# Ledger of designs, part 12: miniprotein binders against o43427

Target 1, 363 residues: o43427
Amino acid sequence: TSELDIFVGNTTLIDEDVYRLWLDGYSVTDAVALRVRSGILEQTGATAAVLQSDTMDHYRTFHMLERLLHAPPKLLHQLIFQIPPSRQALLIERYYAFDEAFVREVLGKKLSKGTKKDLDDISTKTGITLKSCRRQFDNFKRVFKVVEEMRGSLVDNIQQHFLLSDRLARDYAAIVFFANNRFETGKKKLQYLSFGDFAFCAELMIQNWTLGAVGEAPTDPDSQMDDMDMDLDKEFLQDLKELKVLVADKDLLDLHKSLVCTALRGKLGVFSEMEANFKNLSRGLVNVAAKLTHNKDVRDLFVDLVEKFVEPCRSDHWPLSDVRFFLNQYSASVHSLDGFRHQALWDRYMGTLRGCLLRLYHD

## First folded at step 3 (miniprotein)

Design Z3
Fold by ESMFold2-Fast, scan of step 3:
Structure Z3 (fold): chain B 363 residues (1-363), chain A 104 residues (1-104)
Amino acid sequence: as target 1 above (363 residues)
Amino acid sequence: SPEQLIREAEKLAREVQRLLKEIQDLADEARRLGDPELAREIDELAEWAELLAELVKELIEEAKELQKGDPEKIEELRKYIELLSEILDELKREIEDLAKELEK
C-alpha cells in the first residue's frame, strides 16, 4: 500500500483537498497538517470559552514573538531551539486555531456575552482593548505562518537522517482511520476523538510499536480487531528504533514525557466532554502498559503519562514548574555534550514531537 | 573584532539580567497589591527576558568559536546583537507600561 492508496481509499478520513495537495507535491506530513488545521478550527469554535479565557494574558508575548520573527532567516532557525517547548506547542495550537472565520466567531461571542463595563475594566487595567486584540489576531496569523515555515525547514533538515515525522504522520492517519471505522458519531463528521477513542487508538499504536520492538508480537489487541489491517512498513520499524534511542536517554525521555503530557493536557482542555471519559483513556493505557513488561522504558513512559495527565485533569492548573524542571535538567545536561551529538539528538526529538502534536490536533 | 563582539554581548547579557530582577520585583509588588492577573502578565514577560538571556549566552559561545573566524559571520553576529538590543528595548517598554498600570 502506498500513501496514494490510503488517500484514494478513504475520502472520509482524508478529504479531497488533502488528496489534491498531496498530488500537487506536498508531503504527507504537510497535507495532513493542513487538514489538522481545519479540524482544530472547528473544535476550537465549539470550545471558544476556553480559548477566550486565556487569550488576553498572552497578547504581549505574541507581540514580542512577532518582532523576533522579523529577524534574518538564519536567526529564525536559532529561535526554534530557544523557545520553550511548552510555548512552541501553544504557538502551534494558536496558529491552527486562528482563521478569519474563527476570529470572527470568537471575538463576536465575547462581544455579545461580555458587558461593556467588564470589557472597559480589562482595557483600563491592561491597556488592551478588543480592537487591539482583533489586530493582534491578524498579526498572529502572519507570525504563526512564519513559525510553521521555520518548523518545515527544520523537519526537512532531519529528513536526511531519519523520516520520523513523516512516518508518525502516517501512523496518525492510520489511528484516525481505525477510530472512524471503530467509532461513529451518527451523521456528523468526526470533529474530535473522545477519550475512549483516543485510548483505543493509543493501544493500537502501542501494539504496533511493541510488534516492532519484539519482532513477532501480536499485531492486534486481545479485543475484536481481526477485521482491522495494521500492517506496518519496514520503514516504520526503523523509525521505532530511532525512538528507542531517545527513550534510553533519561534527560530526553523526561523532556519528551513533559511535552507529550502538556500537549495531551491542551487537547483535553479544548474538549470538556473528554474529561468525563478520561477513565477510559487511563484504563486503556494501563492495559497496554501491562502488555509491555519486557520494554520497561515504554511502559514507564505510558504509566507516567497516565499519572501526569490525570493529576492536571483534577485541577485547572498544569504545573509549569514540572515543564521548567525538565527543561532546566535538559539544558544543564546537554551543555557539556559534543555539539554534533547534542544537535543530532535534539533534531531527532523534535521530529518525534511534531508527529505527536499532529496526532493530538487531528480531528 | 571577535573580542569586541564578545564584550558587546556580555554587556547585553548584564542588561538582560538587570531587567529580569526588575521584572521579578514588579511581579512581587503586583502580588502584594492583590493583582495576581497583572503579576501573571509580568511573569510572562519574564519568560521572554529569560529567552533573551539564553539567546545572548548562545551568541557569546558562537562569538568565542569565531575568534579566528569568517568576517561574514562576524558581521552577521553584529547584526544579531543589534536585533537582540532592539528586542530588549521593546521588552523594557512593555515592562514600563505594566509598571504604570500597577501605579493605578
Scores: ipSAE 0.000, ipTM 0.126, lowest interface PAE 19.5, mean pLDDT 43

Design Z4
Fold by ESMFold2-Fast, scan of step 3:
Structure Z4 (fold): chain B 363 residues (1-363), chain A 104 residues (1-104)
Amino acid sequence: as target 1 above (363 residues)
Amino acid sequence: SPEQLIREAEKLAREVQRLLKEIQDLADEARRLGDPELAREIDKLAERAEWLAEIVKLLIEFAKELQKGDPEEIEYLRKLIEALSEELDRLKREIEDLAKELEK
């Protein structure tokens, strides 16, 4: 018996929304899962705009979000561990696509202070019970914490990879130095941190592309960092020069990583009054990228990506819809590169950049 | 009542878990007999059963949150349980067909 025969025979037993999802290409099981979760989520004021049925990635990301939202506390950590990095970025994006006014009202207020009035208001507007509303508020707060932990874990994974990868350590130092010394935005602390994360993820994109090109070397035979050209902090550069020695001693490596991470966090600050230098940062990253890859197409894509992401982010007038439009354009650009051997790896890091950029415009 | 629906959902959850064990055993047997393609098809049915289990868990939690006497929500949950039961029966039939194929 076919899916169609089952549905035609049993349409009276299935919600109209489930039937619609099935017509969109979901299996009966998937359609039921989405309907149940959407019903619960909608009762709390979250918008259906989060749900997209055009791609499997969007479907699975939404499914994971709903799973986390309604998970028992004991299973919450286990479920987050099952979410791969690429989907973590999409999940973060989807979470920020919620009704921001509602999310901010629920999470911004201290629920222990005036929660009764908030629950009463939402119950009246949505028609749900106070019991369901209270649980959903607690779950939203819990899920937000999980989403932040996912982001933190992703950043930690990137940082661990950076510190363990001797081949690219000097280039990472150069890129971080450029990010720290070549731009200023006048933006608030939260936006600054998002820019720092963006720069770090851009560095990782270069690293992972070169790691994927086995047996291919850059056209420049000298891959060593030039302190004269980069004008790096001597102390920072010296710390990274010892990576090979420290890798052999795990205890010393862990200690050094801790110290280097502290120094890196200190150097991820955006200095005031250097906003005009965003273009110089982009150019500097291209120069570093040229040492890591011989592929001009990838280098050009990286230049375009950094310049266009940096330029829009400098403007405090840009609405989230415009930022999302640019993120979609870059995703399409990456997917158009025929012959790029590591599309999946590239997509993973593009997803990370997308998440970091969206957070720049989210409280 | 929500309590009755919870009991029916819990029964469904137990049946899904039992089916998952049968599916895993069947996939292992297919691999043992040198048919990895069939094993992959069976693994996809396992994924469907796992999703069904997740839906049932969510439905149980949702039913526990509902206020007694909301006929609209209660009727919706009843309809979902019936739909999930039908999906489980369909999945059982597909597993039985694959098991018969394996016996050839």
Scores: ipSAE 0.000, ipTM 0.108, lowest interface PAE 21.7, mean pLDDT 42

Design Z5
Fold by ESMFold2-Fast, scan of step 3:
Structure Z5 (fold): chain B 363 residues (1-363), chain A 104 residues (1-104)
Amino acid sequence: as target 1 above (363 residues)
Amino acid sequence: SPEQLIREAEKLAREVQRLLKEIQDLADEARRLGDPELAREIDELAEFAEALAEFVKALIEEAKELQKGDPEKIEELRKFIEALSEFLDALKREIEDLAKELEK
């Protein structure tokens, strides 16, 4: 079922009982352990290890959110009815990977606690300028505000959910951009932020833009009088511009490039077929954008963004993190004998992995 | 035979553990020499080796289940083990190159 698919961010299908335990507030690790102990679910060591990895958790979150965004209203209602009100907030926070501990790590424990902190004293102790502290704190407040809006709107309307998701992607992109600009060296950028979150935001913006453009636009009836130009949401255009800036930053691109590429690969299937799928996807997206809008800026931004995702997917641009993701994805497949029997896919994976490893350390 | 496949898988499991220790030692050496970026890249290789160890462990369990199994499945499993062995050879070369680079 589609409910089961919420734990599928790759090729591994998870038992529905594990999914239900996760919805009840257990971590994925704890849920799997509980099912194994009861003897109801048979798992291999490879499956358990992959589910516990940071990389797999990020891709699982991405695919879970995508399933909810595109789920039929019937399934969305069924999922919500299965979740106690007290657990709804936890589910939403998992999809967006934001919680109080995360904020405390990024801003420092002192800055995330209470309301009467002396920022001058904190700046002196931590070495962070007062201006940068306040801006970063304001950015995180915006993200939490969007998450709170999602809690109330998750059941209301799928279209409203898409709008809130676009806002979250924009706010996260802005936070990532701000964090990068605060550090003097690239190796210190995004120290506290998940690399997978950048891939999640990029994919979500691309999908939601095309979905929104196909729907009823403009929202206001009076705006429908213009038959010559497509009236696009200025907020969405701003989101695309911010994402383009993040991709254009070479240090950020080097830090996130493999994970952005890997998240897209995970969604599309096997590594050997990713480049062809991305080329077809990018061409399709450009054609859709061209037919739905006369705004050259929007088309150009979309083309540039898609080309940047396609280019990193070429074999000669694979970083080490892509190899790690490949091994995690393949390990997840080992839990099934049937999955392990796909000789052609195995050969393709091994060929791709060997090429990637050789390039990373070749003179 | 299934018994031979299990022996091959156990051989691979021991090799992965040896390689994992070598990778971890290289990462420690890189940190000692003041190259944290190289150490991070080597740590990522260690994570790959750990995932590979879990994969091989799962292979051993599958081979045990196939001792009375379908001949077609046994043949496919043998091919997979052969491919995995070739991957380990590539990983060994990477480790040797990293060790050589650190010696300089």
Scores: ipSAE 0.000, ipTM 0.096, lowest interface PAE 23.4, mean pLDDT 42

Design Z6
Fold by ESMFold2-Fast, scan of step 3:
Structure Z6 (fold): chain B 363 residues (1-363), chain A 104 residues (1-104)
Amino acid sequence: as target 1 above (363 residues)
Amino acid sequence: SPEQLIREAEKLAREVQRLLKEIQDLADEARRLGDPELAREIDELAEYAELLAEYVKLLIEEAKELQKGDPEKIEELRKYIELLSEYLDELKREIEDLAKELEK
């Protein structure tokens, strides 16, 4: 299909995009690799939009997943990781829908565990040629491995973007995976969280992943989380309360969105967006920093630094050496705080800030 | 060593180009025999092979930037070259299967 053609197409490298990624702190090799992968992601993104259609042919979706099996391992990992969580969930759902449509209807068991006899039965039932079925049998088994890898990548992705604990990230990924398992359709997939709550979280993650796209998702997740089944494991309930707090924290979400948008804009060659991304990022950082810093002098110095660079014409007032000095002082102060999530978030922000400051100062 | 990895990656690049030529020849033969659907399937393999060629190009660039003192990256790159070799072997087998199909 045309979707498959797009998915495996060649990528185009643009020197200007590579230069911008280098300015953001990537090595030249990494910048080139990201640009190539960005091209593949753009092609996959177009296909994923089609996959979100309710009229999508499940068999065609299987063919797209089959293409992923032929990607080199490193490229496959990066492609899957860069796909938004909601699209990963949709791909997983479509794969299991294919299995259910053909195996349950015909054989009453999972296709990935089938035998040669199962292929004959499917061929007879569906009218698909036996030659075609046999060619795809090994692919069915390999697709299962890719689905498991997607699930694992989703855990890592969620953990990084929301700074969630390993346990909470695994729970989130498991819920998304099981909520989209076709064999579970019509049953209560999990007793603890509705798919609607997860859809909302996925929409927030997409908003943070796309190029400044603002979804139609509800802004306030509180009411949705409160609808959960209260017969919960105490530890799991605590994890969900943490997720609710992170999702409800507008400053943290704005900061995550700014970081993601800055990285993506670099890849897609939107040069004029660097300053806009910095302004959004600095606003969120100032609000959070004001609440978290215990050293008033460091806080005041950092606020002054940020204000200097919100307006580009002020960049010539500060020598670059002074900027680096104050950034180092601030980083040292923040690193004295106990709190894994906040320290990791600050480290990522400081990386982006340096890139933006160098850009503003030298341009 | 980085020098050996560069040589291995360059060998894979030459193999990918050879396979691409074979795939193009098979597609032309399928069209000549009046089987456009088979030609479509063969063209899809060509697109995959071009993706592998692009990946090999990236590995060569990474190998050139690799320092002798980075044993972890050297081992990682070696593993990727080995895996890519396995993918090329699978591609070669698929090409052979399509060639046999054309003879029937």
Scores: ipSAE 0.000, ipTM 0.114, lowest interface PAE 20.2, mean pLDDT 45

